VH-VL binders against Peptidoglycan editing factor PgeF (pgeF). Designs and how they scored, part 34

Target 1, 264 residues: Peptidoglycan editing factor PgeF (pgeF), of Synechocystis sp. (p74606)
Amino acid sequence: MTMGDDLWGWQNINGSPYLTCALLAPWPHAFFTRAFYPQLPEQLITYLDPQGKAFRVKQVHGDVTLTATEIGQTPLAPDSTHPPADGIISDAPHQGVWVASADCTPVLIGDLIGKRVAAIHAGWRGTKARIVPKTIDKFLALGSELKDLRVALGPAIAGEVYQVDPWVALEVGQSVQAVQKLATEEQQWDHLSTMVNPPVLPDAEPEKYRLDVRRINQLQLLELGFAQEQIAVAPHCTFQMEELFFSYRRTHTKEVQWSGIVSY
Short names: E, the ipSAE of ESMFold2; O, the ipSAE of OpenDDE; V2, 0.75 times the mean of E and O plus 0.25 times the DockQ between their complexes.

## First folded at step 13 (VH-VL; framework fv_canakinumab)

Design p4 (from m4 with heavy chain Y102W; at its last look DockQ between E and O 0.92; V2 from the best seeds 0.00; counts 0 for: pae E 3.1 > 2)
Fold by ESMFold2, look of step 13:
Structure p4 (fold): chain C 264 residues (1-264), chain A 122 residues (1-122), chain B 107 residues (1-107)
Amino acid sequence: as target 1 above (264 residues)
Amino acid sequence: QVQLVESGGGVVQPGRSLRLSCAASGFTFSSYGMNWVRQAPGKGLEWVAIIWYDGSEKYYADSVKGRFTISRDNSKNTLYLQMNGLRAEDTAVYYCARDRGWPEDTDYFDIWGQGTLVTVSS
Amino acid sequence: EIVLTQSPDFQSVTPKEKVTITCRASQSISSYLHWYQQKPDQSPKLLIKYASQSFSGVPSRFSGSGSGTDFTLTINSLEAEDAAAYYCHQSYSLPLTFGPGTKVDIK
């Protein structure tokens, strides 16, 4: 096992495994696996907090995060019973905030002092639009301090298997300020491909690259001033671990797993 | 007001290439995924290809994979189908259709063009 | 690939009578099944989305039901203008697929 694996613990309910992160131990939380399909957050929350109410959104791969109160005040997405957004912040006790994923990164956040929690759906489009930094800004606006936040980046498609077009890799990479500040695209490519644990990897096919979206989100958090100890990154790949996770890239079907965290 | 208009069909010899266009008007083209669907004379509908709203992903039916390329130019509100290595089995009316799926998803097709005929004949 | 089958292939029906068309999927597609009407020499038009939800402007005589693998389109009282081909379409999984069609004609 490597450092980081000790932060991630497997739990079991009636033979169904799910993942927890030690960094989020103060809050009931889970990164559920495919084994819990077709259960929804309204059912899943009972494993975490029998008093809790589940909050979720219609994920649109954007950069909007709503409070639980704002969910009730936001017009519904077309053909949906939920408003459009890709992140949720709690604003009262016993609120479970939930996101679905099948390769995109589920991000769970807790505030040790302010007691707020969040769930974010961070695909490459939301990452390019900086949904995680924008959600951190929303925590700060609500009175949180950066040093009190704990962030877990859950199971997602690994960079080693996530083939993308060059423009996708570059534009997502440019969401990192250190990259954006470089004068030329050549410098940006070089930086993204040669740093320690590079977020952009070569592909055998010309005119293709591989992109580590979790690594980009980690870099965005580090630039905001997070210490490495405040961030946990799951090593699990939804594409490669078929027995545990659904993957849209693998099957192109609509099944998802849910991740959630409950405020107290 | 919402309209899709295909063009570029015609008669072509086997092995040759043809490029179809689909002009969109009356809606924000760059917000939607787009499909090509074809129908051989007297036959049913066959899905051909889809492209995401921003061009980031493209998927094809096995019957055309490696020969056809779907693309779009959002600045011109135009969808394209580049058809290479045409065969007699590709003879069909080709429709473009708007996908109402949320980003990176697939759903029903609410707007269809009138179609353009491609005939592959020696 | 998800195969859709339709039954019957063809039916000829007296006006005002009920028409029933069945679509079967080779595996569960939940409710991601949609119905289209295609009149002679016209492009397809959407009738029913998500198995049972009527699209805007579709007459109330058209209804859909089902989920999983078995789906039904019903025309409660056939009108002359309903003579057409009817196709089911699944949007659950790539590649997207259509049923082979059911042709409905006026007796």
Scores: ipSAE 0.482, ipTM 0.798, lowest interface PAE 3.1, mean pLDDT 93
Fold by OpenDDE, look of step 13:
Structure p4 (fold): chain C 264 residues (1-264), chain A 122 residues (1-122), chain B 107 residues (1-107)
Amino acid sequence: as target 1 above (264 residues)
Amino acid sequence: QVQLVESGGGVVQPGRSLRLSCAASGFTFSSYGMNWVRQAPGKGLEWVAIIWYDGSEKYYADSVKGRFTISRDNSKNTLYLQMNGLRAEDTAVYYCARDRGWPEDTDYFDIWGQGTLVTVSS
Amino acid sequence: EIVLTQSPDFQSVTPKEKVTITCRASQSISSYLHWYQQKPDQSPKLLIKYASQSFSGVPSRFSGSGSGTDFTLTINSLEAEDAAAYYCHQSYSLPLTFGPGTKVDIK
């Protein structure tokens, strides 16, 4: 079951709103809105931790998560000042880790005991590739325990309005292990469409579907053994809430909002 | 060597259909978004359509939307443009161009084909 | 859509002279502005990417500058082989758009 509206709140900086999650209250964090464009993490970090250093990567819709240390050791992406990845894990205090998104799902993670935090960019491709589970595995390898992790899935395009081709919906759906284990594609479609809070919805157009990428990420986390109380899913839709968020599907422009969390 | 080669151009009457092809070689075709760009005789460049590297999304200029369809076969390293309901104003040299945006993005076009001429005339 | 305009539309220049071409966007496109050269009966070729970065193999006499809405392509010392049409192109938003082009002739 999804932890929704009660966990999410709005804050303001000089009249500009940004979103926070109660599950991540121990850490300075923010899902920033379009009001902060075109500020970058190096500027935004000052609002969360004046002593903090910002880390970001060249997002490529993949499944690679780097530690802050690894970022400094990884070759830069072409035409970029940052290495290619879609997730970042902190490895020292006062590290702010950041991801940019419009419609894709920004994921923030905090470890109550291990003290590491993470930011993950999870579009449908990264989700299909199970970037969040892979990042969790990296947490565990670094000494974290699953029970101590808190996960917030931030503003993204809602399933009700995210139209995709059938093969995209199915491939992303198949990233859920329970779905993959079903014998036929027909059974897989049925499961994805009829479960509680289904990640795949019908579309008015023939041979189109609506895909809830946040729901898929939630299902992946639950399969790992996360309790429902450890996961917060934002009800906010970047497509529908144009006054607060950018949406590529809506405007086909390159504007993005930043989501970040700072370690202690 | 990296190369794009267009084919399929010719003379057609208004209302008819034509299918253009663009054969790619010398690079991993499936890793790049691809564009069609056209140029009417004596005129400037006009973007026509783009398709993502995996074919997951397609976008069109308003001037061709509903009439043209961009597609690709990555197993054949080939880009296509199906043109239906052709009009006189569609007369142009049609270029295919490789996009350097990745993976759900568009940036500069670093490789262009030689172009293929489409003439729509009664 | 984002509309690009260019100035001038035509320029006749003596060899070794400096050529300046401007491109203006109807709204800010950050640095997502690119320049192409098209010689007669040839395909376009990329010259400048992201407003100011020279593409591989492009002579040093070509340079680009600008951000936001105003951009400039400069040919520091025109060569005879530089007779061509030059187009700016924005990739900031769909639909992708080109400037109307600037034709440069040699006197």
Scores: ipSAE 0.842, ipTM 0.920, lowest interface PAE 0.6, mean pLDDT 96
ESMFold2 (binder alone), look of step 13: mean pLDDT 94; pTM 0.958

Design p5 (from m4 with light chain Q53K; at its last look DockQ between E and O 0.93; V2 from the best seeds 0.79)
Fold by OpenDDE, look of step 13:
Structure p5 (fold): chain C 264 residues (1-264), chain A 122 residues (1-122), chain B 107 residues (1-107)
Amino acid sequence: as target 1 above (264 residues)
Amino acid sequence: QVQLVESGGGVVQPGRSLRLSCAASGFTFSSYGMNWVRQAPGKGLEWVAIIWYDGSEKYYADSVKGRFTISRDNSKNTLYLQMNGLRAEDTAVYYCARDRGYPEDTDYFDIWGQGTLVTVSS
Amino acid sequence: EIVLTQSPDFQSVTPKEKVTITCRASQSISSYLHWYQQKPDQSPKLLIKYASKSFSGVPSRFSGSGSGTDFTLTINSLEAEDAAAYYCHQSYSLPLTFGPGTKVDIK
């Protein structure tokens, strides 16, 4: 079961709206909208923490999460000023960690006791590779406890409108351990399509499906032992809400919105 | 050495079909998006289609949408362009070009083949 | 789609002279503008990436500048071997588009 609309609220800066999540209330955070384009994390951080330093990576739809310290130690991606990764974990106070997205799922995490925060870019490829579980494992390795973590899955393309090829739907679905354990692909398809709030939906086109990437990430978290109350899933669709969000599937342009959280 | 080699071009009548191939060597083919770009005789460059590195998505120019199909076989390091319902205006040298965008992005084309000529005439 | 225009269409230049080619986009494309050179009976070759970054092996006399909607390719001192067509290309959005090209001849 997902935490509903009551956990999500709108704020504004000079009339420009951005989205927050009540689960992450202890930390300055924002799922920014298209209204803030083309501002970058180095500028956006000032709205959340005037003392904060922004950290970002070259997103490559992989499964690597770096600490703020590791970012400074990792070789840069080609033609980039940042190292390749898709997740960032803070390791000191006043660190703002950021990910960019259009349709992909931005994930923000806060540790109530350990004080670390994270931002994760989770597209279908990163989700398939279980980037969120791997990031959680890194939290635990760094001394965090699962019960103290709060996770917010931000605005992304909704399952109802995200058309993918069958093999994509199945491979992403198989990233859920309970699905992978099923004996046949037929059983896997059935499970993915008939469970409560199913992550795979039919499409009008015969060889296409609709995929809910946020739902898959939620299922992965639940399998790790997260309580439902620790996870918030935004109901906002970047594809359908064009007045607020960019969507690559909609316009095929390079515009993105930034999501960030700042550590104390 | 990094190389792209197109093949399959020739002379065909309007309405017929033709399949082009592009053989890649000298690099990890499966790590790159691939494009087809064509050039009519004495004219400029026109983008035709792109396919993601893993074949997960394909996009086409409006001029060929519904008639052309881009595909790839990463196990064979080969890019394809199936051209159906060919028209006189499809006459061009067809180039395959490697895209440096990754993984779901488009950027510059750093490697080009020598091209293969397709002539559509009655 | 994003439309690219180029100026001039054709230019005949004396060796050692400076050549300037402009490319204009119908909307902002940030720095996602690239330049290609195509010599007669050859395939295109990348010259400049991201508006101003020279590709490997490109002579220093070639340079690019600009952002947003207006871009410029400059050949500081034209060599005879630079006789070619030059195309700008945007990768900001699909469909990908090219400029109409500029032909540079040697006087």
Scores: ipSAE 0.827, ipTM 0.915, lowest interface PAE 0.6, mean pLDDT 96
Fold by ESMFold2, look of step 13:
Structure p5 (fold): chain C 264 residues (1-264), chain A 122 residues (1-122), chain B 107 residues (1-107)
Amino acid sequence: as target 1 above (264 residues)
Amino acid sequence: QVQLVESGGGVVQPGRSLRLSCAASGFTFSSYGMNWVRQAPGKGLEWVAIIWYDGSEKYYADSVKGRFTISRDNSKNTLYLQMNGLRAEDTAVYYCARDRGYPEDTDYFDIWGQGTLVTVSS
Amino acid sequence: EIVLTQSPDFQSVTPKEKVTITCRASQSISSYLHWYQQKPDQSPKLLIKYASKSFSGVPSRFSGSGSGTDFTLTINSLEAEDAAAYYCHQSYSLPLTFGPGTKVDIK
């Protein structure tokens, strides 16, 4: 199986569209659109698993992933009813794990053999801090095997429109080991901008670059030893597809869409 | 104690520039977003600008966009406001304020400085 | 831009009486509405966060309510020290905005 445009399917419930990924077909899952706002995971899970319990965290753009059990054992974030983290791994059947996004990459993971599922919120800060590799390490520590994992990188802001400062592009790029090992920043810039499907693109504005965060996460997974057919990358841009998605870069409001996956 | 102290205010002619500083102490400055808020004499509060905790994003009120630049030096625990092309309507007390928002978020302002007065008159 | 309006502009209230200040947003801001007090010659101070949650050290006579577009700050028994200007502030979207203020004075 190769990554391609036929891995991503539009689904509909009561006239509201949502996206699914063929790599995750064994699990009830969705990358919901803005059409489901203001529904929360506690409501949205009923579309996926009427028996399911929704788990979510206070996302802080960090690198911490908690199991569902650890969520109940972790102190709440200040001013929140949820503990701070940016990823969740299931540890029992009928657990829905959820992340919110409005440009940052929602990552859903399933373990075909070990049954665990995960949801990760991966913005550029979490990507720089390698939240996805750290979550994979947690799957392995819990007994999963790399070959059994399937990963879907959902709708996010596309690199074509994601303007950032140079230091952001470089530091996120350095989270890829092949880049970090290069001796000079000039070599790192060159590598990031000239590799096939480059994660860093030029911007017309001086002292600005464009960054493809989904591509960086994909590169991190490939360096961990994932085969390309284990990874699906959505082509959908939350900024450009305004009828379907909220985008913080576009509107600077707190509205989000939710993505979730349910264990069995 | 947690403290914010503004400085750099003064009297300046229209069209000139001024740089404000806000010195932070008693907390981990690099963990928080920071705001500038101004208040014209006898008037209400007006938000001016915000900068994320790591300097990665900056946003401005329309009234100052293109003329003012917010910045920070986390190694010196200092917030700055560079004000170019000053106009009479920029006359105000300028406060710095700590944002309690999580990264890439905006929230309430729990600590305010004492303010520094900028007067723009010819 | 989200416009906040406050009512009334000014209140002169007898001691120990109830003060009610409203803030209305031009669109829903959920509960991302905060209240500040500014006494004469002082910097603003946070009173209420998230529409209804009292900030640390704020007297129990201050309370807030509301969500969406309509919010209320209440002072249940006005004290002399409460003579001040009161501002609402939304943190829901950029640009951040304040209400125009309500001045409360002791009759």
Scores: ipSAE 0.673, ipTM 0.867, lowest interface PAE 1.9, mean pLDDT 94
ESMFold2 (binder alone), look of step 13: mean pLDDT 94; pTM 0.957

## First folded at step 14 (VH-VL; framework fv_canakinumab)

Design q1 (from p1 with light chain L94M; at its last look DockQ between E and O 0.87; V2 from the best seeds 0.00; counts 0 for: pae E 3.3 > 2)
Fold by ESMFold2, look of step 14:
Structure q1 (fold): chain C 264 residues (1-264), chain A 122 residues (1-122), chain B 107 residues (1-107)
Amino acid sequence: as target 1 above (264 residues)
Amino acid sequence: QVQLVESGGGVVQPGRSLRLSCAASGFTFSSYTMNWVRQAPGKGLEWVAIIWYDGSEKYYADSVKGRFTISRDNSKNTLYLQMNGLRAEDTAVYYCARDRGYPEDTDYFDIWGQGTLVTVSS
Amino acid sequence: EIVLTQSPDFQSVTPKEKVTITCRASQSISSYLHWYQQKPDQSPKLLIKYASQSFSGVPSRFSGSGSGTDFTLTINSLEAEDAAAYYCHQSYSMPLTFGPGTKVDIK
């Protein structure tokens, strides 16, 4: 099976493959595959930074991003040893920030100048709620500048196979400001389905659509003023690439893969 | 008081339809995934259907696919089960159950209704 | 589909004695197994979540153990009110499934 492009590289640890992105080369990082299950971030971080400390949250498909410091100050989620959030920003060196996924988009971010890194879990609900723009706003509030940020959107369920109800496709599409501002839903649908690399695709089943959540997140970033060269989008589909990734849509089982990035 | 109350059960002929309702009170209904579980007289529990907290996804047991439709109206705090093409094998007490899986997950069922009896007989 | 089996189907137990119920899965379900009690003419109620975690308000005499494919529910000292059917339930994958149940009566 062939993997990667000029930004995306396959790496191996003892025969277990994981993915890296050239845009994030300054930081130890990985989009791990199913081959690393059942290892957790506290173990996985040793492959990236043996002196690093792993930070994670109880993902709730929301729009909250916490700093590593804020994690210690936030009440725990019910039935969890972690606070509820879907993104983490580092605030000191040697902090690994991690998210789990099994179809939702893992987003890793590095700040070339401010040294902060982030990991975001961006499913369709978090994307609708604009978790990525809100996390970018948090970087800026902490002193980062947009031109210094590098963003990698990792392996996720591809739009070509992600069947959803019409209201899901429309409401997620409306999270793009250019779409939201259009006067009618008919104009919004037309824009979402006819733009270059459209985030909404037709489905063979009546009253279903296909939704490209990575493309929506990319559009949100472009609207914030990112240049295309600041954003990398993985072509890998967790649903279609069964040998490499768990997919909740495919199996409806609990397994996840982890993605993480370590500050320096 | 946290409560689930099913209604709409009764005696129907094979091939007919019924709609069950499950009224929720005492908690934020729109925050929870919901299930239907049935129990034939003198038999064990059988999972029937699940619907995510916001209605975005629905799944069914093979024995009911294509005949039953789970739905919810979060503005009315009500879960529904539309049962079409009823068969004798569908005779059971039907329970609604609150799922503690969140947001796109299923785990344990912490609150159950009292059940409503559906009898399919000619 | 993941098949759950339970053993025994039925047991009649003297009050204050120990009850042991097993549930076996046709494939590994990690710890995504939950136990319910159903008293006569009542709805099920949750006893144990995630194989071994007692649910709030459940008497300490109830405990669970196991992972993977083999799970056990234990009642250390049976009370009269514990006469009921007991069901295991896996939430590991769709379709969700229950075990066939174990009836426990007072001897």
Scores: ipSAE 0.466, ipTM 0.780, lowest interface PAE 3.3, mean pLDDT 93
Fold by OpenDDE, look of step 14:
Structure q1 (fold): chain C 264 residues (1-264), chain A 122 residues (1-122), chain B 107 residues (1-107)
Amino acid sequence: as target 1 above (264 residues)
Amino acid sequence: QVQLVESGGGVVQPGRSLRLSCAASGFTFSSYTMNWVRQAPGKGLEWVAIIWYDGSEKYYADSVKGRFTISRDNSKNTLYLQMNGLRAEDTAVYYCARDRGYPEDTDYFDIWGQGTLVTVSS
Amino acid sequence: EIVLTQSPDFQSVTPKEKVTITCRASQSISSYLHWYQQKPDQSPKLLIKYASQSFSGVPSRFSGSGSGTDFTLTINSLEAEDAAAYYCHQSYSMPLTFGPGTKVDIK
């Protein structure tokens, strides 16, 4: 079994491409591309489920995940029509949950038995705060079992090109429990940089590092007890694939692509 | 009361350096992205630099890149602008302004300081 | 960078008259356009955020409209105290940019 490119496929709507993951095949889902801009989840949902209702939140790079029901009960963010959060879990059929991203990691989750789905916005801050593990905990609290969950980490800025300050790399790295348990920062750096598929890479610029946020999220999931086969990591880089994706690091504009999954 | 107070302005010769400070009070400074905006005498507003709430990212106008450095000390509720290699065209009132953007975002400036005058002349 | 232009540069207006100021962006900025008022010897003050939302404490005679590339600030029935410079500002893209400003004087 591989977590490689074979799990990922391109689909097309009227000539516009979007990405899907084989692990999430039971659910209508999409990692949409820039070709669908400026459509919003309320429009995009019609491509996945004509009966579906779209749910989204005001993303704040935090660690809060709300259920669809909780979204209706949570106070709105300032200057927004949505409550602040960075994750959404469905709680009924025909609910499409959505997150927006450019370089940040969009995460889609499906429960094979419980049928709940989730969309998570995991930038480096949310990742540091362990938003994905916290969302998994919420799944479990709602009755899901770990073995039944499938996780897809979508297009994001690749570690090879995501330059960050050392303190960012270290803090995000320390969100991995195995790293945090190491006695010294030196040991932590060594571990983060020498493990298989290292989440931290050196940079040509002194006192800069490159951070693989998707790898960190993967490590967090593995520590929870996920099997490798339950996790798919997209090889697609939003920064490098400019024809398909928006990237804030590349253009410093506010365009985003949407990622969504619909529950049965 | 929410307040920003700039200081450090003065008269300097070209090529010299100056460091501006902006003291914040009345709000949680560490939660807000901050900006410097300047205004030459009798001219319009010009954005100079921005720094994220946690200092993780900084951006500059091309006119000051390589010469100015924006920084902050959240423990002191203070924003800084280190200005090196000052030029006559840098003469302006410099304002610090609070940004209402969410993390890793910028929106509008809702709070402004009174400004501090920097004059670069021979 | 995104260039903002304003029109007119200057206008002298009789009190109670309607004032219209336009701001145009070199490319679409959605609704990430904000308006500021600056009176003589004062700091800028936020008037309108996101093209059309009035900031707290702003008189109802001020309003904003537009999206994409064309925006308008309207002062319905100018008051003497409204003599000031008005600037548009975009936050859609780095570098952040301001319009050149429009000066409004009272006749």
Scores: ipSAE 0.833, ipTM 0.916, lowest interface PAE 0.6, mean pLDDT 96
ESMFold2 (binder alone), look of step 14: mean pLDDT 94; pTM 0.960

